# VHH binders against Hydroxyproline O-galactosyltransferase GALT6 (GALT6), part 4

Target 1, 215 residues: Hydroxyproline O-galactosyltransferase GALT6 (GALT6), of Arabidopsis thaliana (Mouse-ear cress) (q9lv16r187to401)
Amino acid sequence: NIMELPCGLTLGSHITVVGKPRAAHSEKDPKISMLKEGDEAVKVSQFKLELQGLKAVEGEEPPRILHLNPRLKGDWSGKPVIEQNTCYRMQWGSAQRCEGWRSRDDEETVDGQVKCEKWARDDSITSKEEESSKAASWWLSRLIGRSKKVTVEWPFPFTVDKLFVLTLSAGLEGYHVSVDGKHVTSFPYRTGFTLEDATGLTINGDIDVHSVFAG

## First folded at step 18 (VHH)

Design q2 (from p1 with Y55H)
Fold by ESMFold2, fold request of step 24:
Structure q2 (fold): chain B 215 residues (1-215), chain A 123 residues (1-123)
Amino acid sequence: as target 1 above (215 residues)
Amino acid sequence: QLQLQESGPGLVKPSETLSLTCTVSGGSISSRSYYWGWIRQPPGKGLEWIGHIDHSGSTYYNPSLENRVTISVDTSKNQFSLKLSSVTAADTAVYYCARGRYDFWNEVLFDYRGQGTLVTVSS
């Protein structure tokens, strides 16, 4: 479904999407998987929200000013991720991948917000030693049964069959994505586009869209 | 009371496949609320996550092992299994099967494990 944004976006614009991710389905040769499949299918649940600009060249698809792609299942990493990118004249930029680790303190922010927020991960792996330490701490806490203060860590922002409210906001330095009132990602503007160029919105994939509001 | 019981050979020859089965009692392996996984502890090292499988049959593996690991479920026997191919002495460890739960208000953790079974890779 395309929603037309006649004047594009401006600073302070927001788009709100209420939707429900669908269950994973079998897909052969999925674009988001790098594993060698042989002939076997991979379970996939993903959707994309795209801001599109005007068609610049006959015979090419409209530019994707923002490509927001939550991958609940089927990504090559084997874990849920959110990938964001821009595509102009059929050429993709460098992908921003949010994998459940908060962006490092020395990375650039977008309007003072990190590019990737943390969510709960079941493997918590960065190195073998660090990996082993984290795994031991986590399951030991459950097995010992001692009362430890439970830190609330949010799961991956999207859950199959659970309604979500996603808000995309246009800030000074980039786009800000919140789900259910919690900031999840920020994506810096890329050169070659203005917010006014974003005249179309599409939402496709393993998602049931209940409503979309642009304001 | 939920119980997890590992079973399988305690000795595996180098280059062969390590095979373990976990039998689940006091609960259903088909529950949509849980995932089922394998963890190991090599001698003198900490715990290492091997992988897990969720209710939909989706598998998630430690990237350092993913080319050699297969985790599967047999719902008719209420069991899940681990196969680790092309083993070497480095795969000698105590292997544990475990259950985990997804809950966005809590950290995702394994909340039950078996007693563990030692698997030695040796000629």
Scores: ipSAE 0.000, ipTM 0.093, lowest interface PAE 21.1, mean pLDDT 75
Fold by OpenDDE, look of step 22:
Structure q2 (fold): chain B 215 residues (1-215), chain A 123 residues (1-123)
Amino acid sequence: as target 1 above (215 residues)
Amino acid sequence: QLQLQESGPGLVKPSETLSLTCTVSGGSISSRSYYWGWIRQPPGKGLEWIGHIDHSGSTYYNPSLENRVTISVDTSKNQFSLKLSSVTAADTAVYYCARGRYDFWNEVLFDYRGQGTLVTVSS
């Protein structure tokens, strides 16, 4: 699915995507299966949103000014990740990976926002029951006035079969991604691309797209 | 730091075989995570994928060149090579060796590339 953006983007431009990630499917591509030391079929659930320069040189693939790739399942790490990158003339740039850790304080920010926000990593078998109990405990603590700093950990922003609202915004220093109103990641502009060059939007992968709005 | 360097003749006669070698430094070509390939850019044209080879020795070629292209790996030298037979003027291009990472999208993309070497086909 390609949406044309004839005028490209400008500062303050935003794209909103309402979608639902699809269930994981077995990947039959031997290339992917080779990444894991086992002959077992890797299940994958992922989608990508790309800003493309459609006015590119004739005969060349349009550059990917922004590649945003949430991977719910199937990443080599075995964990959910959000990867962002650029691609020009068949060459990827340096990928930015958000793996659930908040960007360090010494890392560069994008318009004052961190590159990666934190989400709960399944490292702790905290059963869905524990999350519900933590939420209940949080509410209880709020009711009882005991300021126990309940650190609410937010989950990975995408869930299979759950609707999400993704907003991509163009800032001064880079792109900002929020999901369901919460900041998730920011990606600095790469050299060689301008906002005006982003003349196409594509969404592909394991996603049911319900609506797309550009403004 | 990973570096790729192309080497070979810059001039090839028509009907002869173009041969190039890519020397890889700062990384092993035996890694399961990567494939090694060749791309080219003819003058005034866009980039064209030629083919690539992975750690298993599996080769993938551009269908337009498949009958003329051979890519091989020499693990002992940490090199891989390109042979393109029966060259014509249309094969004049800057040739690049490159490393790619397998992704989920079945696209042939690379994360590292050499500086490129011009190969001219001329009598």
Scores: ipSAE 0.648, ipTM 0.855, lowest interface PAE 0.7, mean pLDDT 88
Fold by OpenDDE, fold request of step 24:
Structure q2 (fold): chain B 215 residues (1-215), chain A 123 residues (1-123)
Amino acid sequence: as target 1 above (215 residues)
Amino acid sequence: QLQLQESGPGLVKPSETLSLTCTVSGGSISSRSYYWGWIRQPPGKGLEWIGHIDHSGSTYYNPSLENRVTISVDTSKNQFSLKLSSVTAADTAVYYCARGRYDFWNEVLFDYRGQGTLVTVSS
């Protein structure tokens, strides 16, 4: 399903997606994930959001001005990741991969925001129960007055069967992605693409989309 | 840094076989994470996927070209090749060798590509 954005995007434009990641499913021939010896299948939960240029040249696929791919499960690293890229004429650009580490201070920022924010790198798709337990432990730690700088490590922004609100915004230097009001990643504009060219939005994968708003 | 370079004749006669070789440097062609393919761009037309080969030796071809296309790998030379038989003027194009990385979407896309080589089919 393609949502048309007839006017494209401009500075300050935003797209809001309300969705819920689906449970991981078994994939017998996962090409993107390395099957460990003896594994018959890997579990995969991932989705993608793409801004596309629908005014493409005849006979060519629309360019992917922005490819945003949260991988809850199934990435070759075995960890949740967010990958961003562009694709033009069957060729990917240089992928920006967020793996749960905050971008270095010496790295380039996008409108003053880091390219990747930090999240907890726990392999365990924290079941609702584990999130509640972490929250409880956080509250307990706060009650016990131990000034341990509980560096509240935020979990991966997406959880299976949990509703999220993703906001994609167009800044001066690039795209900004926030989930549930928190900044997650920023992606600099790539050469050759303009905001006005982003005339289509697609969302695919292991996601139930509840609503999409463009403004 | 990974580099791909096409080589072969720039001129082929009709009904003959077009043969191109891609030399890969800065990386191993035997990696399980990648597939190696060929695409072409005829004059005035868009890019066309020809086919690709993965690390297992499995080949995938464009159905429109399947009967005429052979892609092979020579791991000893870190090369892979394209053969296109029974060429016609319609096969005139810039040919590119490329590397692709597997994704979740079963899309044939590439992350590295050669500079391309023009092959003209002419009598």
Scores: ipSAE 0.803, ipTM 0.921, lowest interface PAE 0.5, mean pLDDT 90
Fold by OpenDDE, fold request of step 24:
Structure q2 (fold): chain B 215 residues (1-215), chain A 123 residues (1-123)
Amino acid sequence: as target 1 above (215 residues)
Amino acid sequence: QLQLQESGPGLVKPSETLSLTCTVSGGSISSRSYYWGWIRQPPGKGLEWIGHIDHSGSTYYNPSLENRVTISVDTSKNQFSLKLSSVTAADTAVYYCARGRYDFWNEVLFDYRGQGTLVTVSS
């Protein structure tokens, strides 16, 4: 699924994708995770959105000016992640990985926005006991009348079989990704790439794409 | 910091075997997460994947070169090598050794590569 952007992107350009992640499927040879000893397959649910330079040199693969890869399931960490990167002449750049933690205060921002926003991490795989303790702590805090501002943690922005609206925007310093109106991640522009070079959009993977709008 | 350096002759005669070695420093070639491979760029052409070897010792070659290519690893020296037999003028290129990883889409991509070495096939 390729959408051509003949004029490329410019400052203020935006792409909106309406889609639905598909259920995880078994992969016998996972490339983003390691099979545990004894496991024959790993469940994977992921998709990728890429801005590509389609006007690349003949015989070369189009550069991936932006590679955005939400991994709902199947990442080696065992947790949902969003990975972003660039690829030029078969070489990956340095990956930016969001794992559910907010970027540190001392970390570089993109147009004043953090590179990674926080989402709720289901630590539930390891200790059922910690959920009960958090619930107990919440009740205790309520009983003691100290209105501890219940920080509502937002979940991972993608859910299987749930429609989402992803907006990719081109800012001054980098790309900004929002899902369902909420900022999720920002990715600084990499040296050697321009917005004008982004002449193609591709969406692939475990996703049902309902609509794509570019403006 | 990971560094890769190609070494070998810059000139090879037709029908002979091109041999290159890549010396890896700042990292181990025994890592399970990566493969080690070779790519080349002929003059005026795009990059071409030659092949790579993974942690298990499995080799993967470009089908166009498969019968002529041998890639091997020497873990004791932290090196891996390329042999390309029966070379012709078409094999003249800048050769790069590289570390790679598979993406989810089964594409061959690299995250580190050497500076490259020109190999000219000429009589």
Scores: ipSAE 0.051, ipTM 0.536, lowest interface PAE 2.9, mean pLDDT 86
Fold by ESMFold2, fold request of step 24:
Structure q2 (fold): chain B 215 residues (1-215), chain A 123 residues (1-123)
Amino acid sequence: as target 1 above (215 residues)
Amino acid sequence: QLQLQESGPGLVKPSETLSLTCTVSGGSISSRSYYWGWIRQPPGKGLEWIGHIDHSGSTYYNPSLENRVTISVDTSKNQFSLKLSSVTAADTAVYYCARGRYDFWNEVLFDYRGQGTLVTVSS
């Protein structure tokens, strides 16, 4: 489904999506890799939000001036990621992958924001591993005599079956994505695309979309 | 550093078979992460997907061309090839080889593309 944006976007435009990610499904496709799971099928939960541009070559798909792809399950890294890119003439640009590490402080920012915020990377804990962590923390505290550093550690922004509010805003230098009021990613504008070119919006995949509105 | 380079004759006679080879450098053609394809652009027209081959050896072809197209892999040379039989003037185009990565969207999109080679079909 496509939402038309007749005049495209301008500085300060925003799009708000209220949705709920769906549980992973099995993918059985000749193109599916089995390397990370060791079987013939993989469990996938992902969705994408895409802005379509105007500058299409006759007979080709419109460019995707923003491809925002949260992958809750099924990424080749085995961990949740958010991938962002452009696509023009059947070819992806250079992907921006947010894997749970904050972008380095020496990387360029987008309107003063980092490209990737961090989130908790340990999404697999057993009772043994949890017990070992507690034991190591206790012993280390006795050895070095310091308190745990208190940090705000956010989970991956999307949780299966949990309603979220995503805001995509157009800044001076790029797009800014916040989920539930917290900045998650920023994606710089790429050469050849302007805000006025962003005349279509699609949302597809493992997501139940409750509302979409542009302001 | 991945590189894709097309090679083959630039002139093909009508009714004959167009044959192109793509040489892959800086990466393995047998990687389970990727698929390898051919696209073309006829003069004055948009890009057209011809077909691709996945890591398992399965081939997928554009329905408009499927009875004339063969894509194959030569792992020992790290190459993949296109054969298009019974060509006509409509098959004159710039041909590109390309690599794509699986993302489970069931889309044929590529992250690397060769320089392209013009093939003219002429009597």
Scores: ipSAE 0.639, ipTM 0.851, lowest interface PAE 1.1, mean pLDDT 83

Design q2 (from p1 with Y55H)
Fold by OpenDDE, look of step 18:
Structure q2 (fold): chain B 215 residues (1-215), chain A 123 residues (1-123)
Amino acid sequence: as target 1 above (215 residues)
Amino acid sequence: QLQLQESGPGLVKPSETLSLTCTVSGGSISSRSYYWGWIRQPPGKGLEWIGHIDHSGSTYYNPSLENRVTISVDTSKNQFSLKLSSVTAADTAVYYCARGRYDFWNEVLFDYRGQGTLVTVSS
């Protein structure tokens, strides 16, 4: 699935994707770099969103100006991750991985936003009930004026068979990704590409795409 | 720091076999996390994938070159090699050895590559 963006992107441009991650499927020949010894099959649920430069030289693969890859299941870490990168002339850049930890304070920000937001890493917290209770306790603590900073832990932004709204926005210093209205990750612009070069959008993988809007 | 260096003859005669070796330093070729491959760029043309070999010894080749290409690994020397048989002028290119990892779509993408070596096919 490719959507052409003939004029590319500009500052303030945004792409909204409404989609639903698919259930994990077994991959028998996991060419995934780190198969644990003894596993015959790996369950995988992941998808990718890419901004591509379609005005590439004839015979060359279009550069991937932005590669965004949420991995719900199947990452070598065994945890949900969001990986971002660029690819030019069949060569990947340095990957940015969000693994559930908030970026450090000493790390560079993108338009004042952190590169990675925090999400809950423990499978035990994934009970909908605990999330609702934490949210409730947070609101209660705010109402009662008790200064205890109840840190509400948010789950991984994507859930199998759950609709999500992803918004990709072009800022001054990089791309910003929000899911369901919440900031998730920011990716600084890589050298060699302009916003105008992003003339194609592709979405592939274990995802049902319901709608795509570009503005 | 990982470094890849191509070596081999820069001139090959038509119908002969092109042979290149990639020497890997700063990392082990035996790592299960990576595959090792070759790409080339003919003059005035884009990059072309030739093939690669993974940790299991499985080889994957460009269908357009499959019958002529052989890629092998020598773990004792931390090297891998390319052989391309029955070369023609069309095989003149800068050849790069590269390291990569499979993604979940089995796309051939590399994270490191050598500086490249020009191989000219001429009589």
Scores: ipSAE 0.215, ipTM 0.627, lowest interface PAE 1.7, mean pLDDT 87
Fold by ESMFold2, fold request of step 24:
Structure q2 (fold): chain B 215 residues (1-215), chain A 123 residues (1-123)
Amino acid sequence: as target 1 above (215 residues)
Amino acid sequence: QLQLQESGPGLVKPSETLSLTCTVSGGSISSRSYYWGWIRQPPGKGLEWIGHIDHSGSTYYNPSLENRVTISVDTSKNQFSLKLSSVTAADTAVYYCARGRYDFWNEVLFDYRGQGTLVTVSS
């Protein structure tokens, strides 16, 4: 599943992916250090969207100038995460991991957007309590003339078997990812990896891809 | 504080065995989360994966080198080693030891690498 990008990407370009994450599969590959014979299989549901660049040494794989990897199940943290990185010459760069808390206010933004948005975490009692009361507080405010302070927390952006619309856009300072119309993460361009060097897009993993549109 | 340090002779004669050791500091070589590998870069050429070993002692080798390569672990010293037999001038390269974490993609990629050690094959 490669979409060729013969002229690369430019400022304001968008890629839209409509897809549905698949249920977790069992992973028992002997090359994986996490399992040995007799261990229970690890359940994995993840997919990746990657942009390939031009900067390849002869005989080496092209660089991955964007690696976007939602991990619905199977991440080493035991929780859903969205990981972003680059890969060059068999070596990962420093990962940006979005784990469900918003990036710090003192961290640099990407085109005015935070690197990681908050979502409701499975181990957050406060988030679940606020989420479960959300619909009730809305109509109660209308009926009794009072307003209850409610903080809106969105779930992890991807749900097994649920269609999503992901938009990847190219900004001045980096990539911006929205899912179902809500900003999720932004990833700054890294030195040596520019958006005009993109040659292709791939989407792989536990996902049924329904549509891919580039603009 | 994870650190990988290559050690071993910098000069090896043709037909002999190249032998290197990687000392791991700031982490355990026995961790089930990681695999430990060797890569090399001959002068003027790209990086080449040699092989890797997991916590269980299972080894995986580049098919082009498979008949000449052995990777082993010494857990008591927190080290792993490379032996490459029957070397020729084509085996002259900078050799790196490296750590990888499986992310359940069928790929061999690394997140830490040593500084590298030059091994020259010459008479």
Scores: ipSAE 0.619, ipTM 0.833, lowest interface PAE 1.1, mean pLDDT 83
Fold by ESMFold2, look of step 22:
Structure q2 (fold): chain B 215 residues (1-215), chain A 123 residues (1-123)
Amino acid sequence: as target 1 above (215 residues)
Amino acid sequence: QLQLQESGPGLVKPSETLSLTCTVSGGSISSRSYYWGWIRQPPGKGLEWIGHIDHSGSTYYNPSLENRVTISVDTSKNQFSLKLSSVTAADTAVYYCARGRYDFWNEVLFDYRGQGTLVTVSS
């Protein structure tokens, strides 16, 4: 269940994954989510896409040059997140967590892209008009004393049982992840690895993989 | 600032018990988010997982070592320890203590590691 990339990746390489996230499963031991102690099971839905250096030293697991881990449900924050990291010699590097907020303006970019995008569609004119209307409605509800339910949903890029198209591309400064044609996250290259070292690809977890294309 | 520090004898005689302690500072060893383990690297070989202890106090050992390994925790001292019995020259290695974070992937991987301590098994 590994796709081999015999010569690794090069600048401009891309990998496209068509898949469908599965519904959350129950976990009795809430290792990733420590919300409360009780008898209730924790619902978890997550998957990972990993680039590995299959030419590693015998007797050690290959390095995970890129670990891309969307967590639809079960993250310790209680929110859907996308976490990215590198693992070498049984040790994780510093995690990059995208929690639904766009990276700060003062943060370093990757090939001119932010590390983390906001999960919302850009309908700025319509969204601003709708937000303005909701603000007015909220004020009116406060004056009248009626509570009006306001739901603000940030569309996480992955939805259970909904097909997605994920594209991972190799830029000059890092990896870029787009889902359904929209940029979601970018992960700068970590020192000690070249694109050529990324000779394996695995996809595991709560996902039904329909196809994988390399180009 | 989390820090893991190995301590124990650098020389152990064959057939005796290797005993190491890891002192944890800048974090709590009793946190339910983490597990605590030992890994080693024999000369000229790759890293080898020895075992770990999870947040419930349950221990998990590398099957190749399980009959000789005991990992325990002393929460009052914020320490955990390794005992490896009946050692031979093959147990000469750099030993590291380490912390891992749970993520439901059923994998034993670590996010912090001590600096390591060389233990030599020799008469």
Scores: ipSAE 0.565, ipTM 0.815, lowest interface PAE 1.4, mean pLDDT 82

Design q4 (from p3 with Y55H)
Fold by OpenDDE, look of step 23:
Structure q4 (fold): chain B 215 residues (1-215), chain A 123 residues (1-123)
Amino acid sequence: as target 1 above (215 residues)
Amino acid sequence: QLQLQESGPGLVKPSETLSLTCTVSGGSISSRSYYWGWIRQPPGKGLEWIGHIDHSGSTYYNPSLENRVTISVDTSKNQFSLKLSSVTAADTAVYYCARGRYDLWNEVLFDYRGQGTLVTVSS
């Protein structure tokens, strides 16, 4: 699905995508994941949103000014990730991967926003016992009036079969991605691309797109 | 840091075979995550994919060149090679070796490439 943006983007432009990730499907020849020994297939659920330069040189593939790839399942890490990149003349740039960790304080920000926000990582084989203990600790902390700052960890912003609202915004220094009103990631502009060059939007993969709005 | 370097003759006669070698340093060509390939850019034209070889040894070639192209890997030397037979003036180009990975949509994309080497086909 290609949406033309004939005027490109400008500062403050935003694209809103309402969609629902599809269930994971088996892929026998995963391109971005490694089959474990003995596995015949990998379960994959991922989609990509791309800003493309459709006015590119004749005979060349349009540059991917922004490649946004949420991977719910199927990433080589085995974890949900959001990968962002650019592609020009069949060459990928350096990928920015958000893996659930907040960007470090010493890392570059984009318009004052971190490149990656934190989400809850299922790293914790939290035994059912630990969840019960956390719940108990939470109740106890409430009883004892010690305002322990309950750090609410937000989950991965995409869930299979759950509707989401993704907003891509063009800032001064880069693109900003919010999901359901929450900032998720920011991606700095790369040299060689302009907002005006973003004359196409494509959404592909394991996603049911309900609506797309550009403004 | 991964580095790719093309080597081979810069001049090839018509009807002969163009042979190039890519030497990879700072990474192993045996990695399952990547394929290794060749692209070229004729003068005044865009980049053209020639082909690539994956970790399994499977080769993928541009259909326009398929009958003339052979890509092989030498793991012992951490090299991979290109042979293009029956060259003509149309095969004059800057040739790049590159490392790539498939995207989720089976697109051929490269993340690293060599500096390129000019190969001129001339009598």
Scores: ipSAE 0.098, ipTM 0.521, lowest interface PAE 2.2, mean pLDDT 87
Fold by ESMFold2, look of step 18:
Structure q4 (fold): chain B 215 residues (1-215), chain A 123 residues (1-123)
Amino acid sequence: as target 1 above (215 residues)
Amino acid sequence: QLQLQESGPGLVKPSETLSLTCTVSGGSISSRSYYWGWIRQPPGKGLEWIGHIDHSGSTYYNPSLENRVTISVDTSKNQFSLKLSSVTAADTAVYYCARGRYDLWNEVLFDYRGQGTLVTVSS
C-alpha cells in the first residue's frame, strides 16, 4: 500500500517504521533464476521502503526518489546488505551499497555522517551455522571483540522475526536512516528531486509492518 | 527484437583463459534499465550464476569464481564479455549471456538469455 504525504517532506521531517522482517523464502522462476551450488533455489529475505513522486504523468511509473532495500538474505554478495538508489523512468542511478564496512575516510559525508556504518561481518565457516542457534551468534560476536582491537561493533540492523524501529529523517544534505536508535546509512539528495516531491511512501517485501508514522 | 548471441572458442585448454563475447542486437547495452551477465550449466547439473555488470560499470561475481572472472563491456560494439582464467575440466559447461532488470532482480535474476554455447575444457 501507498501512504500519501500530501505536501511531501520538508527539512527535518521524520518517518518512523515499526516492523518485523519475515523468514527467508525460496525464490525460483521457470524463466531463469540465480542458483547457488547446483539446483537449490536462492533463499531470499528482503524488503524495500520507497519515497515516490505520486504526481507522475499517466502511464508512467512514479519516480523512486529514495529506494531503501535491506537484504537480509539473497543478495548477490552472499552477505546482508543495505542498498539505496533512485529511479526515474527505469533509469537507475548509481547504487549505494552498505556491506558492513564503514565508508572510507576520503568519501564525502552527508550532514557530517558517513554514508555506510560498520556492522559485524560474517566468518564464512561460522555463518553456515547462524540459521540454527542464537548461542553461535553471541559466541561469534564475543570472539571478534576478544581477538581484535576493542571496538564497538553492531550486528546487521535487521533480524528475522525481531521487531525493529527504523527512522528515516530528511537532513540538509540527504536522508538519514537509523535503526533502533543507531545511525546505519545516509543517502545524499540527488539532482532533480526536492523533498516536496516525495508525496508517497511504500513499504513492501519480506516484512510485517506494524506501524508507520510521518512527522 | 532483442537478441543475445554468444561467440568464442568451444574448446579451451586447461590452465588457459576462457573468453566469450555476447553481441546484443535490438537493444542498447548502455541502457540504465538493465544489467548484463553470464550464467553456465555444467553437463547434468543446474544453472550457476557467474556474474554481471551494471550500467555504472560495477561488477558482481559469484564468490566461488570471483578470483578468476572478469566481465567487461565494449559499448562501441554493443558487446559484453566474459573471461574466466585458469580453467579446469570443472569449467566445462554451456555458457549463456543474459540481461536482467534492476527492479525484478529478486524475482528473476535475468529475464532474457541467449541460446548458449558449449565450452569444453580439454587437452
Scores: ipSAE 0.025, ipTM 0.509, lowest interface PAE 7.5, mean pLDDT 78

